VH-VL binders against Gas vesicle protein F (gvpF). Designs and how they scored, part 11

Target 1, 213 residues: Gas vesicle protein F (gvpF), of Haloferax mediterranei (q02231)
Amino acid sequence: MSDNLYTYGVIEQEDIELEIDGVAGAERVYTVDYRTLSAVVSDIDTTDPERTDEDVQVHNTVLQHVLEYDGGRTVVPMSFGMAFKNGRTLKGVMRGARRALRSALNDIEGTVELGVKIITSSEGGVSHDAIRADIGDRLSELSINETENDLFSDRLVVNKSYLVARDRRDDFDAAIDTIEEEYGDELTVQYTGPWAPYNFVDIHIGADQQRGR
Short names: E, the ipSAE of ESMFold2; O, the ipSAE of OpenDDE; V2, 0.75 times the mean of E and O plus 0.25 times the DockQ between their complexes.

## First folded at step 4 (VH-VL)

Design q12 (from p07 with heavy chain S56R, light chain S30Y S94D; framework fv_potravitug; at its last look DockQ between E and O 0.02; V2 from the best seeds 0.00; counts 0 for: pae E 16.9 > 2, placed apart)
Fold by ESMFold2, look of step 5:
Structure q12 (fold): chain C 213 residues (1-213), chain A 121 residues (1-121), chain B 108 residues (1-108)
Amino acid sequence: as target 1 above (213 residues)
Amino acid sequence: QVQLQQWGAGLLKPSETLSLTCAVYGGSFSGYYWTWFRQPPGKGLEWIGEIYHSGRTNYNPSLRGRVSISVDTSKKQFSLKLRSVNAADTAVYYCARGRYNWNYGKYFDYWGQGTLVTVSS
Amino acid sequence: EIVLTQSPGTLSLSPGERATLSCRASQSVYSSYLAWYQQTPGQAPRLLIYGASSRATGIPDRFSGSGSGTDFTLTISRLEPEDFVVYFCQQYGDSPFTFGPGTKVDIK
């Protein structure tokens, strides 16, 4: 079998092995250690995996499992497609990025990303503005940070990602439940997560030829 | 391991502005409430106020109007300014990390070394 | 604003003895959000107890907290030489957060 490793993300050093589906048909996800860090990896037969919608979803699902596994942990997510020819190459890259990876882990310690989409049944700019303001105020108070995503439909009133402390998850869940109760049939909430905080990290590691675009 | 280091001028004249800075090492800056306290000589501690990494502040009403707290998230630093000082503002000033927990609320687990600020009479 | 009082002001004891420190609030402390701190002269406070009874990381088991409502207690089961310092209670249930005036544990 090939020695190539596909990398999903980085965590505090911990031995993890999960028998779950991985990118490119992998059946096992495990960790490779470098000092106080562990890379979350699976075996792969190439260093240049094709980016497909299916494998992007598998990548995100693996990270979600690791985020929640055995009480949960902080996960620095990697972009899709970071594959290395062997463990030694991967550890070399981790060595070069050690300070950036440690800083990212510390900056997002104890947090998750939650996605919220609000879809309304009404066609009104004034009513949409009032709903957006009300919901925005209530959810922003429960989050550390937020970012706006594209609005693809005239009924998609809110499309936001929220950075939320793990111990505030229940408060956020309750706020979503309350919003759904108060607005009833006037809106539909699509509430997703928890995710590794993709929209709230901006690190790079030095494997340029193997990262794609 | 989280460490807080603080600095700033320790001797002021009445009506000047107190300015202190606290730097955070070894831990995450995000997700915590960065807090200032003070302790007048021979007296107990007083909570001054706090700031979230996003810039949101909450101040002790007794100091509102004179106090401001700011953050620089890129440097993992936060600062205290207290305007129009007088002798009653003489104290040791401490920065601290406020941790929020669903079960236990907001409590303060890491503290800076303290800075004595003396306002001349 | 919640006012905390502590008694006694000074507690004179010998190493090995049991210390009992009291903290009283002017009104009920929300959810027992009450902390105890130790402070050595010239140093920052050190967190001992939070949530009235939960021991902070690295704090020896000779320190324990109890109480609810308006009455809270810190107990040091067997005083060690390093324990002869000042102790503060602090409530964080209501803003502004407030501290007690302290109890000094003095060596006899």
Scores: ipSAE 0.000, ipTM 0.410, lowest interface PAE 16.9, mean pLDDT 84
Fold by OpenDDE, look of step 5:
Structure q12 (fold): chain C 213 residues (1-213), chain A 121 residues (1-121), chain B 108 residues (1-108)
Amino acid sequence: as target 1 above (213 residues)
Amino acid sequence: QVQLQQWGAGLLKPSETLSLTCAVYGGSFSGYYWTWFRQPPGKGLEWIGEIYHSGRTNYNPSLRGRVSISVDTSKKQFSLKLRSVNAADTAVYYCARGRYNWNYGKYFDYWGQGTLVTVSS
Amino acid sequence: EIVLTQSPGTLSLSPGERATLSCRASQSVYSSYLAWYQQTPGQAPRLLIYGASSRATGIPDRFSGSGSGTDFTLTISRLEPEDFVVYFCQQYGDSPFTFGPGTKVDIK
């Protein structure tokens, strides 16, 4: 096995080792430390992994495992495909991005990302604007932050990501249940997560850094 | 303005099946709980059941097994069937529009005119 | 099921007087999931109050609702001739959804 490391995300310094499926068929996920930070990684035979739907899902699943590890962890997620030549290179990247990573960890401390899509099942019900206003306000009260995603269908009324404190997750879940009850079969709610806060962190790692240049 | 109009046979013999229909005018059919009630003479109202436009139903347990509510979204109508009627089923039957709000609960803002159904041998 | 009771059974008052009607639940009604209805003999119920205290559209401001938990009140500040009918409370705290037996407001 090569020295290449695929990176899923960054957490507070901790030694974690998971025997779970990783990207490109890895069977072990573990951490590589740099000072107060730990990168969640697995071994890979390339620094340019192929982006497949399967591996993207694996990537996200690994992050979910880490996110929920032993009561929960704060995770700065890395985009798919962040593979480094070796541990030294990875640590170098972490060193260069340390302040940004620390800032990100602070910003999302104790939080998870939740996805909410609301799809109308028929016409003639509550107006889309009314739905957006009502549901939007209700969920906004329970979240720290939110982002709007693309409305790629006329039936897609709401497509948002919410940053929610872990302590308020149950409240958020309950709100979703209430919404589903209130609107009945008029709407379908696609509720996903918890996710690492993909939409609420701003980390940029250069390609040259990734390649060890 | 929203109006509910109901119709059906008002005189039945024991063991027959009650059949009523309610039509909705002047408003949307989706997004509400279309509901049936009944009120025996001089008595209070009893919730029979409800149906969403999708066809999802909920029934009063006291009538479960005998009651069936159906919907025709194309006609904006919903119907009630109550099987094996007896004298105790004599009542004025009402259709109504049910609204639900997480803050206010479920309430009924529009009602049909009512249909007296008498079960007599 | 949640049983609603209403008191008094009959309330005799004169036009212009204040009417206070009580509705009590056998157990706590979730949130404020209580509604009041007015019913004229031979007619369908008419929604007056929902959410314990919200007036329905078109309902005069002389009607008001209050209460929580197990005790709820409908108040008619000044009775009009058309107000001398029957009033029902309805709960949505638990299924099956139930109505009170009604209070009849009679003209003295």
Scores: ipSAE 0.000, ipTM 0.518, lowest interface PAE 11.3, mean pLDDT 91
Fold by ESMFold2-Fast, scan of step 4:
Structure q12 (fold): chain C 213 residues (1-213), chain A 121 residues (1-121), chain B 108 residues (1-108)
Amino acid sequence: as target 1 above (213 residues)
Amino acid sequence: QVQLQQWGAGLLKPSETLSLTCAVYGGSFSGYYWTWFRQPPGKGLEWIGEIYHSGRTNYNPSLRGRVSISVDTSKKQFSLKLRSVNAADTAVYYCARGRYNWNYGKYFDYWGQGTLVTVSS
Amino acid sequence: EIVLTQSPGTLSLSPGERATLSCRASQSVYSSYLAWYQQTPGQAPRLLIYGASSRATGIPDRFSGSGSGTDFTLTISRLEPEDFVVYFCQQYGDSPFTFGPGTKVDIK
């Protein structure tokens, strides 16, 4: 029985309650309403939760579950660690960010984020460029937008996030399957998601409230 | 607290289809890669394949032509079918939960109890 | 596919001693995506280490992992009676994911 509210993200106003794992051992995820918005929350014992790899994964999994629950919805994700003393404080944050949150919800409506990493078996130079161009072209055709993540390894030829319309996801999945089949042992494809679209939303809600405390 | 329970036929004849099911109790079903492994007697583990809650699958290329994994999200269950079995398919089969982490990739933190499958005439 | 070899095949030690288990890959493991598992006979594997050096939840600090590239080590600083079981390494940097054949830790 905790007093504080851990906040995963924001959706258009809807009453949801799920019996699923949450951050810091929470076992329930539910919504707190403010006008046209609902924050996705869990009860938590602290306003300063430790950033562990386990809880970061739980945070992302909660957002993913909410994203797909009962036919799906648009979710604006928050960064890990947003926790508020009570519902009044949370509603104050939502009030301050209301216009930005509604704009973000509209911008990403009906879309999901898909992650693609492609690792080569030690080919360099022109081979990497050809693979990157081929795969990049195929996946770009099936997406609304894309962003590049760091190429932190010489073997990593693609590290991208794609914003994909929900109704094009089956086509995207099929393209990944075709790439895996055609390239075989030459490539390892790490395909993840759907995620709430972290890389396509530039909202920093609650920053003033968190830093002011 | 997550627990995986598996069941299915343990004795098969050559050419039959292996069918195993794994049920997930506790925790979330979404956001994880539900995975099958096998271990022949006295040998190491072999990754068979995985399924995401969306139904997307990845298979070990050595088994891709014979294997299919399916998911029932409403029941929090996933199932393995392996066609045209032979004596080389004799093994203990395990289901497991794969977690994805941005820093560490995919790793497997909860496992079912295992099912011994024997293929004999 | 990446082939993992583990040495020694059997390691005979006494309780309280240090165990060092080796896992070698046929080619460099991407981003040190290597895990160690413990398996008691007749039971499912238990995750000990992931990302070559990160200890899984609930695993005692006597277990540690190290290494990169093609050479990885699991160290048990002071063997307890329950540690005399089989240990497997697994890479998950390249598809298909592959396991080593195991190292059995036996009592002398």
Scores: ipSAE 0.196, ipTM 0.687, lowest interface PAE 5.5, mean pLDDT 86
ESMFold2 (binder alone), look of step 5: mean pLDDT 92; pTM 0.934

Design q13 (from p07 with heavy chain S30Y H53Y; framework fv_potravitug)
Fold by ESMFold2-Fast, scan of step 4:
Structure q13 (fold): chain C 213 residues (1-213), chain A 121 residues (1-121), chain B 108 residues (1-108)
Amino acid sequence: as target 1 above (213 residues)
Amino acid sequence: QVQLQQWGAGLLKPSETLSLTCAVYGGSFYGYYWTWFRQPPGKGLEWIGEIYYSGSTNYNPSLRGRVSISVDTSKKQFSLKLRSVNAADTAVYYCARGRYNWNYGKYFDYWGQGTLVTVSS
Amino acid sequence: EIVLTQSPGTLSLSPGERATLSCRASQSVSSSYLAWYQQTPGQAPRLLIYGASSRATGIPDRFSGSGSGTDFTLTISRLEPEDFVVYFCQQYGSSPFTFGPGTKVDIK
């Protein structure tokens, strides 16, 4: 009934309006200002949107669009499901979290997150350990940091997120291309991003502020 | 592979400032939360605070106003200062490396050897 | 702050037995941001489990974690002599990070 504000993330104060798909069927993403900060939001009809795989993908896609829009910006990502009754409530949350949000913006400035999943089609001849060592070494040299995600399939030999400086992204892209060419049909590379670096920056202060919902 | 080594004065008088340094060997200094903990004799661990490699800090509210953490990225070191110490600050102090991942939260995979700090009059 | 309670305070078992250690949070731990640490007296803590159920690098497969919300469990399937030490749970669902008081695993 009443429109609530679904919040994707926070940026340095800027007026943005995008006609793109948002969470819970929203068709518009825009900014709500609080002093030197802007929250990236959509209008939705609930403060408790259902966490579906589809809407999680939409949430991430909105953040990716904002991250790259008009030359790019630093985006502090929020966890899925953060929604507020109105602009006054949202601004109150931003007021309470102002120092933490400012610190988070500083921490991720000039960096992006890149996802790499490597799936092997080889049955018995190719060593998963050899693939991990070779590809791991190549990509680690081009990144600031990395983190491992679950290997939820026997075919999945690499599942990592990399924190990469924006000015090293072209080098990272070239390394992925080289890996794909050298290994050919022996493996499939799923290369995703750039994302706001939510695997490397703690945004728990946003979750604390949501505790009063 | 990764090792954290810490040092600093272990014997203090009430009202003095505790100063400890932690150096990181092997592995990257970048993209981690460099963190201090303490453990009073026979008690559990207490988180003191953390600093992201870029300089942003977060402190335990119980110690806010007395604690300061700083980084020296060129030396791959970070330091703890705790002001106005008293007998309740007697503990083994540990530095640690904090990793963050969206799926797993924050966890501490490498720890320094610990420094016993005794505050006595 | 979230207060963590561990039970039992002391668990007396023999080598080869299964150990089950509980950690209860005063409030729901967001996203199961809970870790388990092992501590030998006089040494720094050693990370065993993070994200409630993910085993840390180099940790033997006899260690496993489970749980969500307010109730979490660490299981050691077959106790080895080196496992008779103290175990702590830690939450990072909200700031400040907090630890439980520990469970001591003693030889019966």
Scores: ipSAE 0.036, ipTM 0.628, lowest interface PAE 6.5, mean pLDDT 86

Design q14 (from p07 with heavy chain H53Y N58K N103D; framework fv_potravitug)
Fold by ESMFold2-Fast, scan of step 4:
Structure q14 (fold): chain C 213 residues (1-213), chain A 121 residues (1-121), chain B 108 residues (1-108)
Amino acid sequence: as target 1 above (213 residues)
Amino acid sequence: QVQLQQWGAGLLKPSETLSLTCAVYGGSFSGYYWTWFRQPPGKGLEWIGEIYYSGSTKYNPSLRGRVSISVDTSKKQFSLKLRSVNAADTAVYYCARGRYNWDYGKYFDYWGQGTLVTVSS
Amino acid sequence: EIVLTQSPGTLSLSPGERATLSCRASQSVSSSYLAWYQQTPGQAPRLLIYGASSRATGIPDRFSGSGSGTDFTLTISRLEPEDFVVYFCQQYGSSPFTFGPGTKVDIK
């Protein structure tokens, strides 16, 4: 059995080892250092892990746990499926991407991504446009940036991702609580995260060198 | 691996307050909706309410005036209080973990063992 | 509140047969946020399907889900003895989350 390294994301150099579930049945999440950077990894049996519902959710849960563990840290997330044959290969990829990774870490420092979907519960009440404007205004004032996602359902009135400073997250959480209480049964609020900022970081690491696809 | 264990008093008189606690073992507490359900004998499930790990709550309107859910993140526990109980509140109560995903919505993948609550004079 | 109805209330079949269970919503379920659960009497529900068609971890591939809008189906391709229990559908497209009344799969 060869140990390949599944990579969830990159942080500033720190020694972390967690006994938590990882992708492909891994039971350990830990860090592999390269100079001022650490990759968050698990040992797996393949460089081409199957993209399953379960493992995508585990990938996101690992990133969330690392993001918040022991007071929290900045995490540059990797897309699902990045795996390398050994530590030497991973360190080589990090060497090549060091400047881009450092810049990404600086750009998202002290922030998290929060997801908000708002669905109308049934007929009646306030108009969708009024709900959208009210909730949009409240949440935009508490965020650094936002991205609109598709409204794929007639009842879906808000579908957004927000980039929020960690210092403002309590305020954002309180605003969600207030919206829930004020609108009650009129709306179903799906509030998710904190996520590593997927929608606000766009770097491609190891894409040309990874052949297990 | 992930296991939910619940406890609390199962025998109540009308007008008393039901108090149940659920503890989470294994896995992460953060990022999940910690949820309570109940099932009266021989009937279907009823959603009571939920608490996001950060404290945001949502309750079934039929119970809103009587229910509160709280979380203790340091202990990885969450609790249900239902006030002014009557015979209609007799049910098996379950705690559960709610997962959310943009593509699949919210679903409940791990459940506690259940607690039979009987309300009688 | 979205009301879910399940039909039939009781489905009497033999091991090895195909079971088809229906769940109908009183109004469209947003994003097909519909789940199926299995419940053995005296035990907690077990998640089978979420997002209308995604099989939960550890669930055998004989279980499948389909549907959208107001009409959803759970199919068990070849019934095993342990499958003769109660099945519930649940929607998350609208608050409050609601469950169907259940379909009991009974042995002939």
Scores: ipSAE 0.000, ipTM 0.442, lowest interface PAE 15.7, mean pLDDT 83

Design q15 (from p07 with heavy chain S30R N58Y N103D; framework fv_potravitug)
Fold by ESMFold2-Fast, scan of step 4:
Structure q15 (fold): chain C 213 residues (1-213), chain A 121 residues (1-121), chain B 108 residues (1-108)
Amino acid sequence: as target 1 above (213 residues)
Amino acid sequence: QVQLQQWGAGLLKPSETLSLTCAVYGGSFRGYYWTWFRQPPGKGLEWIGEIYHSGSTYYNPSLRGRVSISVDTSKKQFSLKLRSVNAADTAVYYCARGRYNWDYGKYFDYWGQGTLVTVSS
Amino acid sequence: EIVLTQSPGTLSLSPGERATLSCRASQSVSSSYLAWYQQTPGQAPRLLIYGASSRATGIPDRFSGSGSGTDFTLTISRLEPEDFVVYFCQQYGSSPFTFGPGTKVDIK
């Protein structure tokens, strides 16, 4: 029985239905409208879905599909695990968060999140500061905003998320290519996305709201 | 269970338009990136472009704006058109299914049988 | 455009031996965006490895991938008769997605 609604994110009001894999074995992703907003949802049989690595990836993949569907749209992502008893409960939550959701949609309109991790082949022996300054300057000029993520190892010299306008994505891709060409084997670039802008929204929905990572 | 079957005209003259179609049997058509590749005789594979079931497209810039890919979701088919062909477009053309993974991006797990396209006078 | 180079062009071995195939990128490629394909001449490619080291569904465990940065390796721990075909690496981290020229594994 799948009367509960798992919620991936919120978009400007639009009717979308995709026959794709969803969280907790769902086979359909669709929209539930509330005024000028639509929640992106799947039917699931629990309001407390287990956080598995597989389902976290499915959650992010669903958001990716919605982000790219039919020419693309702005998506306010929700962290894994947001599930509501029924449509009435979801609509009530959207009503309560309406101003925050509208503000987030306006702030990230026409943008995507791109992830950049730079790993050096030398552990502290390379000028990490020079690499950070050079790469940081190049990529910052092509982005609207950026945030620094934790440097969890001595080899990791850059770990940033960038908020980039969709129409600047090709320029950003070209800058990554140029950085890779110029630095060669001195560093490894892990370039990911586009993602719905997880690191650039702060939405409080329900009692247990978390941001994706 | 998933099978891609492709067809189209294999012999073209310079300046003509290549048209190939790929049909998907078994599995879901929605939620995947439907992709075209080619392989000139004795050379490596080249990515041509892809289309999401919604119609959103991404093309290889090297094809100089000559390429278009379209979908027919009701028939579970997608098609390649390559305009103004020349001898360098002679290759085996493949359709493929692109699957997305959050950590690994897109990868291509099912392929059509291939179509040999020869461009000659 | 990232250019991939594969070496050796031809690798001559006998059944039961270990094969090690190299793929080098002109620019750094995240290990998350490198794949290996197997191709019998005249047939479509078959996905073996994605994300540099993840085996595709149905691929025997004798196939393994490794590497990072610009250097990637496909290893076949014990060659079987059906493995004497062509292998291609592919990067899909940067558009356009590009393939190497292939390594032919030939019977000695």
Scores: ipSAE 0.000, ipTM 0.412, lowest interface PAE 13.9, mean pLDDT 82

Design q16 (framework fv_potravitug)
Fold by ESMFold2-Fast, scan of step 4:
Structure q16 (fold): chain C 213 residues (1-213), chain A 123 residues (1-123), chain B 108 residues (1-108)
Amino acid sequence: as target 1 above (213 residues)
Amino acid sequence: QVQLQQWGAGLLKPSETLSLTCAVYGGSFSGYYWTWFRQPPGKGLEWIGEIYHSGSTNYNPSLRGRVSISVDTSKKQFSLKLRSVNAADTAVYYCARGRYNWSGYYGKYFDYWGQGTLVTVSS
Amino acid sequence: EIVLTQSPGTLSLSPGERATLSCRASQSVSSSYLAWYQQTPGQAPRLLIYGASSRATGIPDRFSGSGSGTDFTLTISRLEPEDFVVYFCQQYGSSPFTFGPGTKVDIK
């Protein structure tokens, strides 16, 4: 009764329990059912967990574990920090968002999010614009959608998230390998994922729903 | 030019812990499942387990109570620990890069392999 | 766990001949989750085919894969001297991933 529920994401109804590290020192990740949906949760001591770099990484790692666990599943990811006083409050939020959650699950079915960062190692060698155009064209053709992320460094040439269909993932991986081979030491490629498609889920759970009462 | 290089002690006594490390040179470390296999003398390959750069692991159920795989993304290394070894654990151990064509199951096939480490467990 | 059986255990042929290697699964395996490897004694395996029929990068056209359900085949259209080694099939449709016992291709 006294435990608050931190919520990582929502999946189609399934009973999952993992003994892995969770947000705010939690040591267990499990599911709370509402009809055809299950919320992925941990027990925590507060409804306002501190947003630390470590816990943001834990949040994303939990989502990735759930995405990959026992053959995999579609996961609608939630933003860091969603915590509810109890199961009743959480189920109320899920009830209010049921249509949006079902729509999101359907929209992202059979897709994953892949992250691509390209960092130049040369101070004046290869043209940044030429690299952006070349790599952008290759990867865009292999993806359903893409979003640009902030370029936080002068050497960071590409920082994008791609929504990729399941049957195109091998093609995408091969394109990354080809880019690495062709550019060699001129570029460092940071290729991450698969992630639950956070950047491609258009879902909003209102504050009134999150409060539960 | 992706190359996997592995190392660790190959001679063990029963009850000891096997510890092997694999380092990845060239290519991207992220986006792949880094995997351990073994091949006992005169037998086929056995999948031990895998780890993603995030630390996500999957293990062969037959070894789950004894096996641990860890990753050091900054060094592009991953390591196998197998506890309480006995003569049945004698094998050549391989690290490998797992690729997948996501199908809801994240099944993997393996395109680059380490050179292998012969592990002998004898009293 | 899915058990893979390979036949024949040893295949004796001459260079230039066609080799046909069989892999049978104890239960149905999607063609998307079947791979073939080549192994020279004392060396690590080398990926030849994945997804039952997709040739891996750098693998010669003489290697081809086919099959579905429980029965899969690796074909080498014209054996070269370096092809007289051991071949393994692998399923990755369910955990744990499992390998066949191997087929050795010997020079006649």
Scores: ipSAE 0.000, ipTM 0.434, lowest interface PAE 14.3, mean pLDDT 83

Design q17 (framework fv_potravitug)
Fold by ESMFold2-Fast, scan of step 4:
Structure q17 (fold): chain C 213 residues (1-213), chain A 123 residues (1-123), chain B 108 residues (1-108)
Amino acid sequence: as target 1 above (213 residues)
Amino acid sequence: QVQLQQWGAGLLKPSETLSLTCAVYGGSFSGYYWTWFRQPPGKGLEWIGEIYHSGSTNYNPSLRGRVSISVDTSKKQFSLKLRSVNAADTAVYYCARGRYNWDYRYGKYFDYWGQGTLVTVSS
Amino acid sequence: EIVLTQSPGTLSLSPGERATLSCRASQSVSSSYLAWYQQTPGQAPRLLIYGASSRATGIPDRFSGSGSGTDFTLTISRLEPEDFVVYFCQQYGSSPFTFGPGTKVDIK
C-alpha cells in the first residue's frame, strides 16, 4: 500500500503501462518520465525488497517484456533491488545520472545481449581448447563485444555473453545452428536471450543518493 | 494461476513424426523457457529441449537432431516435433515452464506442467 | 552428464512419521542447483523444492530441503496420506538436466 517505486530500467521517454506481474507482488509496470528519459517502475511497499529467485526472474521478465513490447526499444537494465521512496526521489536520482544514462542508451542502441554456454558431452572427444578457439572465432565475428562468465562445471567449456546488433541476430542464430549441427553429440549448446544488455552497461544510478549526500 | 494444456496424436508407426502442442493460459509467456520432457513407462524423466519466447532453442544431444521445438508467441503456444520415431520413443510426453536463476541463466527448474500425452510407437 | 542416485529406492513408513530422502550427484553441483519433485502415478511431476532448500509456491512447510556439493536431502516432517507417492531429484547445474530414478514412499 506504500508508493515506493521499484525501478527495473530506463528507456527513451515513452508512456508505457502494462498490467503484468512485478517485483514484490506488484501487478502493474509503468513509466515515470524525467525529461528525455523514462524509468520503468512498479509500486512496492519497501525500499529494500528481498532478493528471491522468483522476484529476480520477475525483474528480468519485466525488462524482457519492455525490450520487445510493441516493436521493441533500447533498455538500460538496472540491477535487482533498486527502489526509491517516491517519484521525487527517483527523478532526483535520474537527474544526477542523466549524462551516464544518455551515454548508455546511445552505446547500446539497437543491441541485445545473447548468452552462449557450451557443455561437453560424455560421447565427445574434442579438445576443450579446440572447441573454444573454433566457437570463439565464429561468434566474435558476429558480435560488437563479449564477456566471459564463470565456468561452474568441469564440463562447461564456454560461458559467454555477447552484445549483438538486432539486425545481426539472424546471422548469430544461424551460426549457433551450424555449430550444433557440426558438433552433434559432442557438445550441448545452451543459447539464451535476447536480454537487455546487462553485462554491457556500467551505470551507477543512485550511488551518491544512497550514501545520503 | 498458470495452466499448461497439451494435445497431439498418441499412436504412431515407426518412421513417422511425433507432433505435440502446448498452450499456456494465465501469467506471462515471455521470460520463461518452455520445455518438453518424456517419461518411458516405469522409468525416470528425460529432458528433451526448451525454447525461449524469442525462438531460441536448446536440445538434448541424445535425440541427435531428430527434435525441433517452435513457438507462437501471439497464441502463447509451443510445439514439439520428433522425427523418425521408433519403439524406444514410447513414453508419456510433458510440457513444462522452466524457471532459471538469474546469476546462472541456463540452469532451469520447472514449476508448471501440462497434463501429459501418452505416445505409443508400434508396428 | 551428471548422474543422480536416490536412496532408498523404497521407503516404507506410517502416516505421522518423518521421511528422509537422499539424492547424491556423481560430481559436485557447483552451488544449490538441485530441485525436488513429487509425482502421483498417472500425473505430471509437481515442483516441491528448488535451489536445494527453497520451497516452491503453495508447498506445505512440512517439506524441506537441505544439502550441498554432492549430497542432498528432502525431509517430510510429518507424513500425510497424500505424501505416499514418488519423489525425484533434479540437477540443473549442468546440461543436459538430469533426474534421479526416484524414491517411492510406501505405506507400512
Scores: ipSAE 0.012, ipTM 0.520, lowest interface PAE 8.9, mean pLDDT 84

